# VH-VL binders against q0atu2: the designs that were tried, part 36

Target 1, 119 residues: q0atu2
Amino acid sequence: MLDKKARIRTSREYRNVFEKGKRLSGRFLIIYYVENALDNNRFGFITNKKIGMAVIRNRIKRQLRAIVREYQGQVKNKHDIVLVARAGIGKSSFEGMEKDYIAIMKKAGLFARNANKID

## First folded at step 1 (VH-VL)

Design k15 (framework fv_ivicentamab_arm2)
Fold by OpenDDE, second read of step 2:
Structure k15 (fold): chain C 119 residues (1-119), chain A 120 residues (1-120), chain B 110 residues (1-110)
Amino acid sequence: as target 1 above (119 residues)
Amino acid sequence: EVQLVESGGGLVQPGGSLRLSCAASGFTVSDNYMNWVRQAPGKGLEWVSIIYSGGSTDYASWAKGRFTISRDNSKNTLYLQMNSLRAEDTAVYYCARETSYDYLYGMDVWGQGTLVTVSS
Amino acid sequence: AYDMTQSPSTLSASVGDRVTITCQASQSIDSWLAWYQQKPGKAPKLLIHKASSLESGVPSRFKGSGSGTEFTLTISSLQPDDFATYYCQQYDSYSGEAYTFGGGTKVEIK
């Protein structure tokens, strides 16, 4: 994510993903994903108070953003994807979180065929 | 060009207050994670505070209650309100940007720093 | 708070030497570690993020490695421009504080 156009920002955009998208649950994450009509992918991130204090939620959000950024070049184009952090994510390691992301994205079929950073 | 410029440093007596400013250019303060980091003369770097893009804040344990980080979006400026200053607060204070889009990739933009001297 | 132990505090070396600086965290921080270079009278400069990723413009002689609790910054062949103080920093902590810097390592000419 190198610019603002790579982010889901408005409530309307989020609602569209939740209403029209598909849902997959992982150990630490839930993803909602839907095709968009753009030339780029957009990502949204949701952390709720069950995760912990604001500082913790912010850390988790930053971690998720880092993971998304790391693999963004390997995600199929033209998708809006919302990541919802589950309550247990606050106690997970970054690597655990990353593995969960990869697992869910694989299950969703959202990685490009030529992806080379996915274990 | 992306840059940060600190100001407001100076000499202050123990128990006094001071407000530092950090003017940003080339990027929007409210879209980034902004930090204050200080460095006592001849000493190492010490993190002071952060304001997240969403507006929430966090502080070093020693800074809580005495220091307040804030921003003015209309001025694209970061602030650090320092109260009840002590001699050990003497340091160069830097403002630093973490990343443009909430990624944890270190502090990539720093100001030149402003010196705060607390002395009677 | 997480402890961040950086060693050595001072290192004397000559141009062309291989220099190694270590940073140890009291708890695992995965790969969330950055390295900075600071010269006298100047602000720190980010060299490496995420333990091993070089920032743009940083010479390839700088290498970051490690994960978990043990991290290393290596300068394969020290250059005159490399004499400075180096700091490690964790930025993913569950200690209650967002960041912690190491104590610093001054690399000076032998």
Scores: ipSAE 0.006, ipTM 0.636, lowest interface PAE 10.1, mean pLDDT 88
Fold by ESMFold2-Fast, scan of step 1:
Structure k15 (fold): chain C 119 residues (1-119), chain A 120 residues (1-120), chain B 110 residues (1-110)
Amino acid sequence: as target 1 above (119 residues)
Amino acid sequence: EVQLVESGGGLVQPGGSLRLSCAASGFTVSDNYMNWVRQAPGKGLEWVSIIYSGGSTDYASWAKGRFTISRDNSKNTLYLQMNSLRAEDTAVYYCARETSYDYLYGMDVWGQGTLVTVSS
Amino acid sequence: AYDMTQSPSTLSASVGDRVTITCQASQSIDSWLAWYQQKPGKAPKLLIHKASSLESGVPSRFKGSGSGTEFTLTISSLQPDDFATYYCQQYDSYSGEAYTFGGGTKVEIK
């Protein structure tokens, strides 16, 4: 589970990321990201109804939170990052989601210089 | 007094281009979210585009690629560049402020509107 | 993009009547909904933001309620000045999709 301080919780905070942030699309994920004035990173997660039923959306959200938690130590500090699940994510494996997350974060320049956990 | 004044509307032929202006007074456009909203004669309100306080933009799906929202902070003015105009773009175009402050959401200040007519 | 369905499209009422207008979102928008009033030949006027927060200077007979997907605007005792067209508008899209207005409800003299 992500610590309370590492979560984007309010609609206002989500809007700030979309308003000021950059957008980058992966295979199953879109990220929006912006540098913050805090001493830590914060993450938000969006799974809309286009993905499927609530049970599927909730499963995807839990899996994304687990992935983010596992790799949070490799993310460049002082960023607010929102992950948006694309419609096709429901057909992906956990490993497929994980690899897409790593790839997109590296492309965004958000992974630490020594974040070579997966080739 | 907080005020928005649109200008630049007029008659334009199909396929033509037109640039609308929206001059702000009493507040700073870059401190707010600024919207363009249109209304065809006798029809309802239709959102066109937004420029966020940070400078990012979004568009209605039908407006993408044809319309561009921008601002000039030195002139405190909002713009809408409209290209490849069609008859169905005929409408009164309003600019509207949506405050980015914590306590006020929604479009609280509107201009008077400027009419764009696309025909011969 | 969220679809916003507003009903009824037109209603006829008399001064003193209680009027209720409904707005439905195709997906949950929490409380991120505004209500506007538009009189003929005029720009719209913001009445209510965040579903239920009355704008300064708006009469207390106007009340917004609801959350999620179903919202209402109620005018408790209709006044002559209230004959106008009313619009709801969502501003909760997190995917960068367009803000969406409802189709409008015209409140006419009976």
Scores: ipSAE 0.000, ipTM 0.539, lowest interface PAE 15.6, mean pLDDT 83

Design k16 (framework fv_ivicentamab_arm2)
Fold by OpenDDE, second read of step 2:
Structure k16 (fold): chain C 119 residues (1-119), chain A 119 residues (1-119), chain B 110 residues (1-110)
Amino acid sequence: as target 1 above (119 residues)
Amino acid sequence: EVQLVESGGGLVQPGGSLRLSCAASGFTVSDNYMNWVRQAPGKGLEWVSIIYSGGSTDYASWAKGRFTISRDNSKNTLYLQMNSLRAEDTAVYYCARDVYSEWYDLDYWGQGTLVTVSS
Amino acid sequence: AYDMTQSPSTLSASVGDRVTITCQASQSIDSWLAWYQQKPGKAPKLLIHKASSLESGVPSRFKGSGSGTEFTLTISSLQPDDFATYYCQQYDSYSGEAYTFGGGTKVEIK
């Protein structure tokens, strides 16, 4: 997502999520999530240099943003959610990445009960 | 050349504390996933803790509350603080680097440092 | 947490023998399995990653196979240098506990 309102942007905001939020580990992703005092969700994305060259990291970020955008309307409101790319994500398919995201978000209970198009 | 060198092991009484160090060379600790893995005498390998490149940490269920993994980026060194030590904590403790090219594999290990907990 | 069952615990063999070690996961881990070799007094050495990919420098007589819940490490012709303990390892994708190891298989001289 490109909307500034929907993004975690500052180091302080990230730290808050890491320190106060809950954590769940998936295959390709770790998510940290915490309730916020806003009316919207914010998402953060972290890719480490070990994932690969900048081109690869940027590709992964774009893919993650695309996945988040696809399902953002089904995510419960008032959450800050940070996605951390894990080992192996650089070799994963988009579909695999999406599947992992869905699985983790379901486990976290972050999808609305009546959410559709969630496998 | 990648190298990991553990130190700090020794004899400690039950209930005591010990801090292990792992000095890394040939790569940057803060750019990688670093792990502690232990091995009791004559037994198998048991994962203890991980510190992700982002700085977040995780622990085996049995290690939570007693063990703390950390790092000093300026020294390129990994640490394991062990408190409330028990006889069953007697083991060789290895630090190991995660492989990122494929999946969660440990491609480089130190020689290990022996921790003996005994009265 | 995912369980890893490794068998056998001990295996006696002679030089030239074909050796087979098995690891079974309680749930599917696709191909995300590694194999390690450990000699007495030494740290483990990564042999195979992603179930079947040999690490650099590992002899071709080592072969990893399998997917899902069943995995096998095969040494086609056991060499003197191969007597050691072998471990399989996987990451538990959803429990949050990383690096689950099998119980190990000691390959000793018959």
Scores: ipSAE 0.013, ipTM 0.633, lowest interface PAE 9.9, mean pLDDT 88
Fold by ESMFold2-Fast, scan of step 1:
Structure k16 (fold): chain C 119 residues (1-119), chain A 119 residues (1-119), chain B 110 residues (1-110)
Amino acid sequence: as target 1 above (119 residues)
Amino acid sequence: EVQLVESGGGLVQPGGSLRLSCAASGFTVSDNYMNWVRQAPGKGLEWVSIIYSGGSTDYASWAKGRFTISRDNSKNTLYLQMNSLRAEDTAVYYCARDVYSEWYDLDYWGQGTLVTVSS
Amino acid sequence: AYDMTQSPSTLSASVGDRVTITCQASQSIDSWLAWYQQKPGKAPKLLIHKASSLESGVPSRFKGSGSGTEFTLTISSLQPDDFATYYCQQYDSYSGEAYTFGGGTKVEIK
């Protein structure tokens, strides 16, 4: 599961990303992103009612967290990033969501090439 | 075991200052959102302030300019600095931890410390 | 900022009674509402988050319901341990205040 320090959790922090951040759209995802003053990245997830019933929204949110976790080592440091699921995401496969995430993160310039993090 | 222990309460004169402490064990305060909530004798709960995991802060409108929330990560301790105290600040002050979720909910509370502002 | 109105302010009940407490938000808060129980001299205890999600270790007789502006906490069969004051609290993602508590409902012995 995604580390709790890496999650955007407060309404104020979500508003900050929406108000000050940049926006890029993919096929199934929209990202909003802004540099933060922390030493880590934080992610937020929005699955609204346009997607479908709570069961579908919860499944998508869990899958998006898993995708973000798998690729967190490639994300440029010090960003707050909010993923908003688009209405059509419920019809996507896990692989489709993963591919869309990679594409939009690369387009945003948020994926680091050869990022080597030593623990 | 998660535990929060408040201290620093007592009797102060109007216009005085007081600093409250909240010692945390069983978890790391810098990994969580931490809150101060107060309760005047015989009255309801009133939110005072929050410090987010990243170090940013928010305050109730009536607390802004008089109260300051902070933490010392090396001591795993939360603080509330209270200045220009008034009789209406008389209350039990609780520290409370935000749960690991997408939104605000307070899963652990300290025992509270009584602040009495009287001449 | 959202106003949270809780009713009734005081409720007299007997063991075994079904007790209902209402919380009303001045604006829609979706499901971003928590319920707390507070006994005299003690800190509040989280019972329910996200309007209807029961916390681990909380008895199943407690049930939260509602969304938008109207919320209800129900105790299906009141036990001696349930005489306490109950508070709702909003944490809507777009509110002007991080938290707002209702005024509280004191459930006392009839």
Scores: ipSAE 0.006, ipTM 0.522, lowest interface PAE 16.1, mean pLDDT 83

Design k17 (framework fv_ivicentamab_arm2)
Fold by ESMFold2-Fast, scan of step 1:
Structure k17 (fold): chain C 119 residues (1-119), chain A 119 residues (1-119), chain B 110 residues (1-110)
Amino acid sequence: as target 1 above (119 residues)
Amino acid sequence: EVQLVESGGGLVQPGGSLRLSCAASGFTVSDNYMNWVRQAPGKGLEWVSIIYSGGSTDYASWAKGRFTISRDNSKNTLYLQMNSLRAEDTAVYYCARYSEGYDFYFDYWGQGTLVTVSS
Amino acid sequence: AYDMTQSPSTLSASVGDRVTITCQASQSIDSWLAWYQQKPGKAPKLLIHKASSLESGVPSRFKGSGSGTEFTLTISSLQPDDFATYYCQQYDSYSGEAYTFGGGTKVEIK
């Protein structure tokens, strides 16, 4: 779903975000984020065994990618962002995950003030 | 020359606490990813915790809430605070550095310190 | 989550033998795999990283190969100094998500 260019793909790239980035926690999500030297944003996704079985973790990853894709135009340019799913996210609705994502991105100052889809 | 020297291991009762130290020389701990890895007698290697160069931390699921990794940059020393110790925590605890290229393989290890949790 | 399986758990060998140890990942880890040697009472020592890259000072009789899910460590002519336990470790995923180490293979004297 996300363009190849917009995905964090290597362990080295994830390490850079964890090492140099800021951390912010929401109800279901933790984000780590850092400004990059590229012309675009890149996203990474982490789901651990505490969330549940592989089928649940795969569903969560697909849903998070869909949410990120929907709102990628509202994210301030030139950032690497890693989303880590917290324990309990498996019981959340899609809407619940979406609202948590919007809330933490706004709190981090990463969303454009005049985003067309967010009021 | 890189050296890691652990100390603080010993005999402790179940439910007790212990703090391990790892004194580093030949490099700066705050510039690297530092880990604790343990090994129960006659068993394999088990990852415990990491502190990233930026100060963020992570833990094995069974260690969260009981163990805390930290460092003192002025002393170039890594710590592991262990609380609510159980017989299953009996192991040699190693201080280990992830590679300077920020890959998650261990390029240097300390000699280990034995922690025995007994009745 | 990655599961790392080593086989055999133990093997008996004689000096001069060719020894092969296998490590299998539950899903592809590309080439992000390291091998360690541990002697009794001592800390592990890095032998190989990136599946096949030999560390400085490690004898050339040690060779790593493989990619994806199947990896091997080969010792072409076993020496007395090589009787030890060997561990593989994946480092494709971010740390803390799964067990990173294989269960180990003990190479003991026949």
Scores: ipSAE 0.006, ipTM 0.544, lowest interface PAE 14.1, mean pLDDT 84
Fold by OpenDDE, second read of step 2:
Structure k17 (fold): chain C 119 residues (1-119), chain A 119 residues (1-119), chain B 110 residues (1-110)
Amino acid sequence: as target 1 above (119 residues)
Amino acid sequence: EVQLVESGGGLVQPGGSLRLSCAASGFTVSDNYMNWVRQAPGKGLEWVSIIYSGGSTDYASWAKGRFTISRDNSKNTLYLQMNSLRAEDTAVYYCARYSEGYDFYFDYWGQGTLVTVSS
Amino acid sequence: AYDMTQSPSTLSASVGDRVTITCQASQSIDSWLAWYQQKPGKAPKLLIHKASSLESGVPSRFKGSGSGTEFTLTISSLQPDDFATYYCQQYDSYSGEAYTFGGGTKVEIK
């Protein structure tokens, strides 16, 4: 599990990201990202009912958290990042999600220059 | 040190009800994914229910309508309300924490509590 | 429901033997497969996660392999402490049931 400090938890925190952040869309994910005033990154996750039943949405959420955790150390510091799952993600493989995450994060320029797990 | 301790098991007649408890220590129940897994005598492991950190719940198809998972944050305790019990519900019931993040598995288990449904 | 077929159900072996247990998923679960060991009267103990990652404290004679739909747990040289029942468990389910265990494999002394 992501450390509590690494999570966006409040509605206010989410609202701040949506209002002040930038947005990029991938095949399976939309990310909203904004710089924060902290020493760490925080991640938020949103899954809508259009993805599927609650069990599916929670599965997707866990998978996304797994992906985020895997690459957490390679992401530039001081960012709040919200991942919004798109409808098609319910039919995607884990590898597909991972590739999409990597692609969209690269596009956003959020990976550190010395990152070595994003190929 | 992480510890899970189940209680509440016992003998109950068919059609009866029983509530199991799982007292957790060393971590916060409300911050984790908690599960019930049962094992009939001489049989395999069967997942029963999960309560997510967000409070949403899910159940095995056979458990829906008869079993209810819940928690008391003030007591750091997990519960399983079992109604309309049947002979086939006889089993040792384990509470188990599900590891969220990069890897997905049940990392901590209680010792289990025996539920016997018999006339 | 997501089907997990574990084989064999029972396996008789001697100390020093090589033991192989198989778990087959009806659909690809990538590498999200865990193996557990359970002894009588005890809760399951995690051995391997993510198909091949050995849990801390688990002897190196235990090895997990596979991906997709076919997975294997191998004990290279069976020890007295290894006689137990073993279960595989999958996570990545697209069905309404998020978690499924294999039927179990009882490893008993020949």
Scores: ipSAE 0.006, ipTM 0.626, lowest interface PAE 10.5, mean pLDDT 88

Design k18 (framework fv_ivicentamab_arm2)
Fold by ESMFold2-Fast, scan of step 1:
Structure k18 (fold): chain C 119 residues (1-119), chain A 120 residues (1-120), chain B 110 residues (1-110)
Amino acid sequence: as target 1 above (119 residues)
Amino acid sequence: EVQLVESGGGLVQPGGSLRLSCAASGFTVSDNYMNWVRQAPGKGLEWVSIIYSGGSTDYASWAKGRFTISRDNSKNTLYLQMNSLRAEDTAVYYCARSDWYYETGAFDIWGQGTLVTVSS
Amino acid sequence: AYDMTQSPSTLSASVGDRVTITCQASQSIDSWLAWYQQKPGKAPKLLIHKASSLESGVPSRFKGSGSGTEFTLTISSLQPDDFATYYCQQYDSYSGEAYTFGGGTKVEIK
């Protein structure tokens, strides 16, 4: 789904976002975000066992990646963004997760129509 | 109960190839960061490779180009394809889980290890 | 890549002794360090993560401390079950390798 270069891959990169980034909580999602020195955005995804069994966590991860991919063109460039699923996300619908993502990105000032053209 | 069980080790000649398997139970490999770590006889631990939950991979510099980490989600199994093997690759190979969730990145679950001997 | 230097390589001790093992990183890793115990013929066992957080089921005599470039593992009153090899491991790699291990410290009976 997401291009390899658009993914946060290492513990070091996740650590940088958590330590230096800003935090914003939504209903089902928490985002941590920081400006990067690249010419593209990178996304990370975290789903822990508090969400539920593996089948639920796998579904949530796939759905979050799909949501991020659909809206990547509207995200301001040069950011590392980590999405952390909250325990209650397992009871949400795809639509609910999508709306929460849009709301938190707008509130963070990261989401703007036609702000960037991401791959 | 969570477990990792390795297989595929054995004797191989220099220049040969070998594929190691690591079967996971009690959790899903695609939900975690999965690693290979090796240990030469009487020596210390040496990290080999990682596959991230999203499928991206990284390798120790000496492993890049010779070793390939992969997984089969339908079999919940991790693999390490080793090519162009050298005597220096003789080691017990462990698969191990790491999960970077703010407080963790350490290897909390390990397999029993499988011995690879590169000789003759 | 981060070099992890562990000392001593071998340590002789008696039951009841306080044992201290040190681990130095070539550059700051903040608190992104784990400690493992390995017995002959067995896989390593995680003891401590994030420099000082004790894993569930690990005896309280094990204590991790430090941050930045210098870390220690202390066993306050060595027990027979504690004779093993101990490894530190960083998970704050900037380039090349995601994880680097120290060379190990073998704790032997005097």
Scores: ipSAE 0.007, ipTM 0.541, lowest interface PAE 13.9, mean pLDDT 84
Fold by OpenDDE, second read of step 2:
Structure k18 (fold): chain C 119 residues (1-119), chain A 120 residues (1-120), chain B 110 residues (1-110)
Amino acid sequence: as target 1 above (119 residues)
Amino acid sequence: EVQLVESGGGLVQPGGSLRLSCAASGFTVSDNYMNWVRQAPGKGLEWVSIIYSGGSTDYASWAKGRFTISRDNSKNTLYLQMNSLRAEDTAVYYCARSDWYYETGAFDIWGQGTLVTVSS
Amino acid sequence: AYDMTQSPSTLSASVGDRVTITCQASQSIDSWLAWYQQKPGKAPKLLIHKASSLESGVPSRFKGSGSGTEFTLTISSLQPDDFATYYCQQYDSYSGEAYTFGGGTKVEIK
């Protein structure tokens, strides 16, 4: 589980990311990201009903949190990042999901230069 | 009622500039993903640009550098700045809404279009 | 950007006919494909999204099918109101461009 301070939790915080942030789309994910005034990154996760039943949506969220947690130490500081799951993610493998995350984050330039787990 | 209304089209000389407007009603432009799509006379549809709810933008490869999409939240209006216009830019320009957030993706709301004619 | 090849460019048919339009993507776009109908002097109208989801208010005689690289729009029984130009559109974010349209198919009276 991500630390409480590493999570976007309020509607206001989500709206700020959507309104002020940049957007990049991957195969299974869309990310919205914006700099924050904190000393830590915060992550948000969104799944909609098109992903599937609630049990599926919850599974996807759990998997996304696991991926974010795995690579959070390699992400540049002071960012709010919202991950929006795309419809096809429900049929994707964990590896595919991870690969997509890495690809998008690289494209966004959100990984630290010395990151070594994103090849 | 939800609608989009384009304006600003007209005749312009090659090399000239023109700014199109798209006034939205029934929904908020800044809360949505807005697009410009053009159609040359007797030709097909061609996507030009998108502005995401977060304010980031994207363009067709051919449009980069000459076209700029923007919005005025206070006016609930979408814009397309077109520079260095060419004859091949002659087209009806449509604004259209898409819903990437809910993965609709497709353009569900269209304006009536505004004609831009580039000619000497 | 992904190439979208639509066929045929023109199709002549009669009322009551079964009409089939094909759209091919140069790479897989999963189900991120929409179909539009456009009549002369009018803006396009969304018919189908996500390859097979019928838009509200669209007659059931319209059917979208396919996934990956091959997609089809079928009109089971052509009606007078259906004579128009139809376009497919990809909206796969991996394509390099947010959207790409097919070349269009004009369905005209035989």
Scores: ipSAE 0.015, ipTM 0.674, lowest interface PAE 7.6, mean pLDDT 89

